# VHH binders against StAR-related lipid transfer protein 4 (Stard4): the designs that were tried, part 10

Target 1, 199 residues: StAR-related lipid transfer protein 4 (Stard4), of Mus musculus (Mouse) (q99jv5)
Amino acid sequence: ASISTKLQNTLIQYHSIKEDEWRVAKKVKDVTVWRKPSEEFNGYLYKAQGVMDDVVNNVIDHIRPGPWRLDWDRLMTSLDVLEHFEENCCVMRYTTAGQLLNIISPREFVDFSYTVGYEEGLLSCGVSVEWSETRPEFVRGYNHPCGWFCVPLKDSPSQSLLTGYIQTDLRGMIPQSAVDTAMASTLANFYSDLRKGLR

## First folded at step 22 (VHH; from FF6 with V110I)

Design GG5
Fold by OpenDDE, last read:
Structure GG5 (fold): chain B 199 residues (1-199), chain A 125 residues (1-125)
Amino acid sequence: as target 1 above (199 residues)
Amino acid sequence: AVQLQASGGGFVQPGGSLRLSCAASGFQFRNYAMGWFRQAPGKEREFVSAITNSGGSTYYADSVKGRFTISRDNSKNTVYLQMNSLRAEDTATYYCARGFTFQWGSTYEIYFHYWGQGTQVTVSS
């Protein structure tokens, strides 16, 4: 579909952004998070990168919509596939727990998801759809084009390089500083949780 | 099951008007963008008009701008196409479609993935 192609191309463009355009937002032992101003909204595009001790297919299977994501991702509190399309496309609805002592209340997202081959690995990408339904217990968030590149390490095929590009509009009335802190932490925790899930 | 039932088609003289309706069922109507397509004999299906899920934005093919108006009533799960100043070239089978609205930057884009049954519109003197 045309949207999947557009999404893929957009992520590839993000993946080609030069290093000097990124600023370190958070650096922990096993993952680095960068950010730059987003072109999609008044916020930041985040880049996260870390090495995973697993093969590409297994890493992506844990990330992409499916039964495994909810199992290991502590931030995600629910996940439903609303529609499934051909060619590894679906629309999913998921919720996230509150963050920063509930300064950021729980969010709900409805995302188009697309997984496709990329080089010797995979790209799992997504973008939110406009969704009118609201539930009082959740604030509607919006993911601008985002995704995860996973490619095998050249010298160690049993390991993979996982690179994420995330630009989430959390919406609601929250301090920008809280948003920035939460996003960086979320991405770092994502890698940590995923590593635990892959064990 | 998702259903889109179009109605309101018929025969009309040039300059006349028709109002098409599409009744939707089997899904949460308010969450989806809706649109109209048409297909004339021997031609490919072409976009006519679209409306976002909230109704905040509408889109029209150049050939129908100023003559056609799309609207929706989410309380009735129905999308409408008011067609005025009809022309012979508007003769076609009209289909309603369901799609997703995406925000891309400051703009909205609609991508359709499901079409209902068509209703015939014939404009002839």
Scores: ipSAE 0.899, ipTM 0.940, lowest interface PAE 0.4, mean pLDDT 96
Fold by OpenDDE, look of step 22:
Structure GG5 (fold): chain B 199 residues (1-199), chain A 125 residues (1-125)
Amino acid sequence: as target 1 above (199 residues)
Amino acid sequence: AVQLQASGGGFVQPGGSLRLSCAASGFQFRNYAMGWFRQAPGKEREFVSAITNSGGSTYYADSVKGRFTISRDNSKNTVYLQMNSLRAEDTATYYCARGFTFQWGSTYEIYFHYWGQGTQVTVSS
């Protein structure tokens, strides 16, 4: 209960960061990705934002741990819920495909996940836990506090504004340029894939 | 099923020592933080000590700091609590707990979600 509160508050703080603190990392037609230096690790905190043509509940259901994420997210190769808790909390383990022609080898994450109401929408957030068990085919990554805000558009309730904050330590030996490229591209592709999944 | 079986409790005089053990089963022990809590009659359960999954960090309540030592043996799926210089106010039922370790910046935090059966510790003259 205390970790969920801390996580929620942390994400709310990220969501309150002033616009002038962000720098554009990638801009495509329907999504913008920004970044700023992270305070949690030697890397970047990314902000992504785009409009989704669906209601908040359906958007978040596709993002949060559940049966639908694997159907649309091309980067995610497996997802297992290890433990369920009260109030929409769980610990999950998931893996990601290699990226940039396997310059970035497949990763594994073990995350605490929490979904809660936020304004007229929802916040789905998470943070990695320390996990000692490893598999040789995966490098263990670490997610510092991350999350997705989804709120209905005021002038169009059938659409939602989806805003993500991501700060992932991929770990391993990766050129920094590759990390930077991968993160921006991953976030852009996330929106594209999600839009396809919601159709 | 997850099980935490505490043992080692008993009667001891003030100034004496006890060593508690908690045998864990039903999960991958090395992945979880472990801790000890205690509850005296008519009082709320209180934190006593914790250790991260790797054993790299330990935490203690102010009331037991310098007297109690937590340790773990991942090869035996066991967490221990060495209690020295015991006082009457240490009298309580002691519970072993499982939790998750989070890295927050350069610090580690432990959050507990599962408690096992308790073992009684009585410190009395």
Scores: ipSAE 0.876, ipTM 0.926, lowest interface PAE 0.5, mean pLDDT 95
Fold by OpenDDE, last read:
Structure GG5 (fold): chain B 199 residues (1-199), chain A 125 residues (1-125)
Amino acid sequence: as target 1 above (199 residues)
Amino acid sequence: AVQLQASGGGFVQPGGSLRLSCAASGFQFRNYAMGWFRQAPGKEREFVSAITNSGGSTYYADSVKGRFTISRDNSKNTVYLQMNSLRAEDTATYYCARGFTFQWGSTYEIYFHYWGQGTQVTVSS
């Protein structure tokens, strides 16, 4: 589908952004999070990177829409695949827990998801669709083009380099500082939770 | 199962008008963009018109701008195509399509993934 190609190309462009364009937002022992202003909305594009102690296929299987994501990702509270398409595409609906003591209330997302080969690894990417249905328990969020690159380490094929690009419009009336704090923490926790899930 | 049933096609003289309807079922209509495509014999299927899920934005092929109008009634799960000032070159089988609306920056784009059965439109003197 044309959207898959556009999404893939967009993420590849993000992955080619020079290091000096990124600003460190959060650095912990095993993961670094950077940010830069997004071109898609009035917010930030985040970059996260860390090494995973598992092979590419297993890492991506845990990230992409499937039976495992909900089990390890503490932020995600529900996940439904609404429609499957050819070529590793689907539309999924998922919800997230409140954050920062519910300063950020629970969100719901409806995303197109696409997974494709990238170099010796995989790219799992997605973008939200406009969705009119609303539930009072959730605020509709919107993911601008996002994705995860996962490639094997040259010196250790049993390990993978996982790089994420995330630009989420949480919408609602949230101070930007709270959004920034939440996003940085979410991405750091994502790696931590994933590592636990891969055990 | 997803169903898109187009109707309203027929024979009309040049300069005449037709109104196509597409009745949708098997999915939550309000969440999807809708559109119309057409295919003439020996030609590729071409985009005619589209409308976002909310109806806030409409799109038209250059060849039909100013003559065709797309609309939708979410309460009736129906999308319409009002075709005015019809021309011989508008002769084709018209297909209703379902798609997703995406926001790209400040604009919206629609990508279609499902087409229903066609209705024949013939414009001839």
Scores: ipSAE 0.897, ipTM 0.939, lowest interface PAE 0.4, mean pLDDT 96
Fold by ESMFold2, fold request of step 23:
Structure GG5 (fold): chain B 199 residues (1-199), chain A 125 residues (1-125)
Amino acid sequence: as target 1 above (199 residues)
Amino acid sequence: AVQLQASGGGFVQPGGSLRLSCAASGFQFRNYAMGWFRQAPGKEREFVSAITNSGGSTYYADSVKGRFTISRDNSKNTVYLQMNSLRAEDTATYYCARGFTFQWGSTYEIYFHYWGQGTQVTVSS
């Protein structure tokens, strides 16, 4: 059994969670964010969904590790590919800006990333690697299994439906209310920023 | 280039001991999990032991528990396998391997992606 297969199957399992198990966390025009308790850590599994005005391949190309991510994602401050296995599979290290007037200080993540076909679209998923090397200007966070499903929108093939599952342990000493606020806002901003980046 | 060079194999009598070493180069050793696999002629490669990147957790196949001990020395970029109470069934080519440590819920799991050159261990009288 490969880590890629386990990760993919875990995300497909999340995508099958019944709608009544989710609680709405934030709703803005054209984006809904839900959450439920995580089974991986003491925190939440977030689900986000919204329509993108672009085709699946271009949407996912802007999300997966690559040159476009830093152009549009205001939260992400750096991205380095540490190991490249195949075009669809790598280990990358990225950093995020401080949030809530630096109540949440900048974070660093080292993630295994895997992109694969899903129905008529794509799944780009990831999970953090235990990586001993750290840098003192960042708090090392941990992404539990996470990913983005993107499929063509039925009856509108120039558009796609983007659904994300996010389980981030920010680590450090952060009030839980600040964590909850940051997660919901980050997901809403993700969609807004991505839409601007696709123009 | 990533290299894993296993050494320390040889002939040993049943009940004897042997220490295998695996020298690693071409990558930042302390960031990776390490392990040992073995393959006897005509059989598939099987897991023997693993150690996390930090060295905080170790894992053993049931057939070697209590007899084998894995350890690592990050200053020498080396992983070791101390093999005690050796049996004829331990005869195999031993390979060291590199992997990633993942936290999956409350457990750590190691997934390997690179196997080095092997060293022969023969246990016979």
Scores: ipSAE 0.798, ipTM 0.890, lowest interface PAE 0.6, mean pLDDT 92
Fold by ESMFold2, look of step 22:
Structure GG5 (fold): chain B 199 residues (1-199), chain A 125 residues (1-125)
Amino acid sequence: as target 1 above (199 residues)
Amino acid sequence: AVQLQASGGGFVQPGGSLRLSCAASGFQFRNYAMGWFRQAPGKEREFVSAITNSGGSTYYADSVKGRFTISRDNSKNTVYLQMNSLRAEDTATYYCARGFTFQWGSTYEIYFHYWGQGTQVTVSS
C-alpha cells in the first residue's frame, strides 16, 4: 500500500532476526555493533544496541529530522527538509563529513523519514529517495531500509533501550576495508555523541 | 505551489490515438517520478502508468500495456502519455501525478503523493 507501511514492516522484520544470524563487529563498553550480509545490496546490514539515559520521546526527537540533530551529530554537516507530508513523515537532504582522512569523501543523502509507535516506544525509520539533483562537493549515497527502535528500559525509569539497523551504500570507489571500518565506528560514535547531546 | 496541468484530451473514435501532456510547475521536476491515473464517473481513480525520475523505468496497468506509452522531457517540465488503440473503456478524466522513486533491491518502486487537474478523454463511436 504505502511506503511508510512497507518501510515499517521491513524494520520490524529486521528486529526479529535471530541472534545466531549476526556477527559481532564492534563492542565499546555497553554498545554492541553486529552485522550480517544485506539482502538489499552488496554490503552489510548493521545492528547496534545500547542504553540511553533519557526517555523515548526525547531520544527519538534527537534522531529524527529536526533542529537537534546537527547539535550533537558531528558526522552530519547539514540537514534540509525538502518535503513535509505530516508531522511524522518527511523527505530530507543531509550531508556527512569526510572520514578516514578523506578516504571516504563527504556524502549526500536524500531520505524519506517516518516515525511511528512501537510497543511502549517509537520507531524512526528511513530509506533513500532517488533524487536526480546532485552537487559536486558530495558523493550521493543511498540508505537502504534503516531505522531506530527506542523503548523504555525495564526497571529503570528515565532510561531507554536504543536499537538501530543501518545499511548504507556509500557509493564511489572506496576500499572495502575502509567501508567496514567506517560503518562500525560510525555506529559506535553515534551512541557516544548522542549521549553527550542528551546531557 | 505545486501544480500539475494535464491537457490534450478530447473526443476520439475507438481505435484512435491521443497524446496527453502534463505541465508541471512549483517544484524541481527532474527529482520526481511522474504518473498518470484516470477516473470514470462513479468509479474510483485507477493507476494507468508511471515513469521514474530518471526516465529509466516505466510501468503500466495491465489494461493499457502495449497500447499506452509514458515519456518525460525534463527540459520542458512535462510528462506525456501516448494513447493508441483507444477503447470505450478508456473513457475517463486523466490526471497526472507526482511521486518519489525508491530502490528496493534490484527494482525501482514509485509512490505518489500529489494529483493535478485532469483532462477529459472520451472514446465513442
Scores: ipSAE 0.781, ipTM 0.878, lowest interface PAE 0.6, mean pLDDT 91

Design GG5
Fold by ESMFold2, fold request of step 23:
Structure GG5 (fold): chain B 199 residues (1-199), chain A 125 residues (1-125)
Amino acid sequence: as target 1 above (199 residues)
Amino acid sequence: AVQLQASGGGFVQPGGSLRLSCAASGFQFRNYAMGWFRQAPGKEREFVSAITNSGGSTYYADSVKGRFTISRDNSKNTVYLQMNSLRAEDTATYYCARGFTFQWGSTYEIYFHYWGQGTQVTVSS
């Protein structure tokens, strides 16, 4: 079995978790963020869901590694593709801005990324690679299996339902309350920023 | 272009030793996991050993545990396989491979995506 298959199967399993296993972490307008304890590390698996006013392909094209991500994502400060295997599969390195008045200092991630069909839409998923090269101005974080499911709305085909599963070990010494606040807020802001970027 | 060239094969008697080397070029070696596979005539290629990008974890097929040792030298862009107590069934073409190291829960896993040129190991009296 390939890493792509294992990653895809893991995200599909997360997408099958019953709603009663989740706890609400934040709700802003029509975006809800839930969480449950992670089985991958000492932290949480976050789920986010909201409607996007665009078709699946364009929504996912703005999320997956590509030219549009830095235009709209205020958290992401750089993105480099380090290895390209196919159009749907790469290793990328990205950085994030400091958060909560720099209580969370800038982070760097090196992720394997894979995009594949899911029902009538797409799944774009990732997991961090153990990557020896680091840069001193960043704390190296680690994304455990994560991804975005995007499917058309049945009664409104020009809109999409976007569901994310995020499982980030920010590493370093951060108060747990700051981690929880940052993760929930980041996911809510992700939706609002993406909506503006799609206009 | 990514290149992996294994060397150090040869003819040895049962119970003998060989040290294989794999010279890597065309990529930043220290960022990748490395491994060894082998293929005997008429058989499928099989896993032998692997080492993480940092060298912090090593893995072995059950058939070679205790006899083979994988190591790497990131300053020389080289991975090694020390093969001791060789047996006739170790006869094969040996290939080095490149992969990525991932953390899954409390363990590390290595997934390979490139296999290089091989070197022949023949164990016979």
Scores: ipSAE 0.788, ipTM 0.884, lowest interface PAE 0.6, mean pLDDT 92
Fold by OpenDDE, last read:
Structure GG5 (fold): chain B 199 residues (1-199), chain A 125 residues (1-125)
Amino acid sequence: as target 1 above (199 residues)
Amino acid sequence: AVQLQASGGGFVQPGGSLRLSCAASGFQFRNYAMGWFRQAPGKEREFVSAITNSGGSTYYADSVKGRFTISRDNSKNTVYLQMNSLRAEDTATYYCARGFTFQWGSTYEIYFHYWGQGTQVTVSS
């Protein structure tokens, strides 16, 4: 579908943003998180990057909608694929746990997901769909165009460079400082959890 | 199974009016954008009108602006197309479509992925 192409191109543009436009938000062992103001909403676009000790296909299989994500991602509490459209295209619904001692209550997202080849690796990207259904136990969040680039390291084909671009509108009544803290922490934890899941 | 059943087509004279209905079933109607397309013989299918899942935004092809009105009733799982001031060039098979609404910045975009069976509209003197 045309949406997949638009989404892919959008992420490629993000991936082309120069380094000097990013500001470090969090730096921990083996992962760095940057941020810059988002053009999509009143918030930040986050960039995360780290090396994974696994091949591209396996890394992306753990990230993309499927049976693996729930096994390792501690933030995700449920995941359902609602529709398949084409190969590597689907709409999924998932929920996340509360964060920051429940200052951020659980969220629900409905996302269009698309995985495609990128250079010698893969791009798994997504964007939320407007979804009217509500469940009282969850606040509806919205992911603006986001995704994960995964490419093999040239000098070590058994390892991959994983780069993420995330811009999530959590919505609800949350202080911006809390949102920023949560996003940086979430992205750092994502890498940590994924590394554990790939073992 | 997803079903979109269009009705309301027929034969009318130029300047006349028709109201198309599309009854949806097999899915949660309120979560999807709805739209209308049309296809004349020997021509490609073209966009006519669309409405977001909430009904907050509507869109029209330039050729039908001011004459056609799209609306929806989520309680009835139905989308409508009120067609006024019909012209001969409006003659076509009209199709109801289901899609997704996306927010891109401050704007909304609709992408359609499923079409139902068509209803024939013929405008002739």
Scores: ipSAE 0.899, ipTM 0.941, lowest interface PAE 0.4, mean pLDDT 96

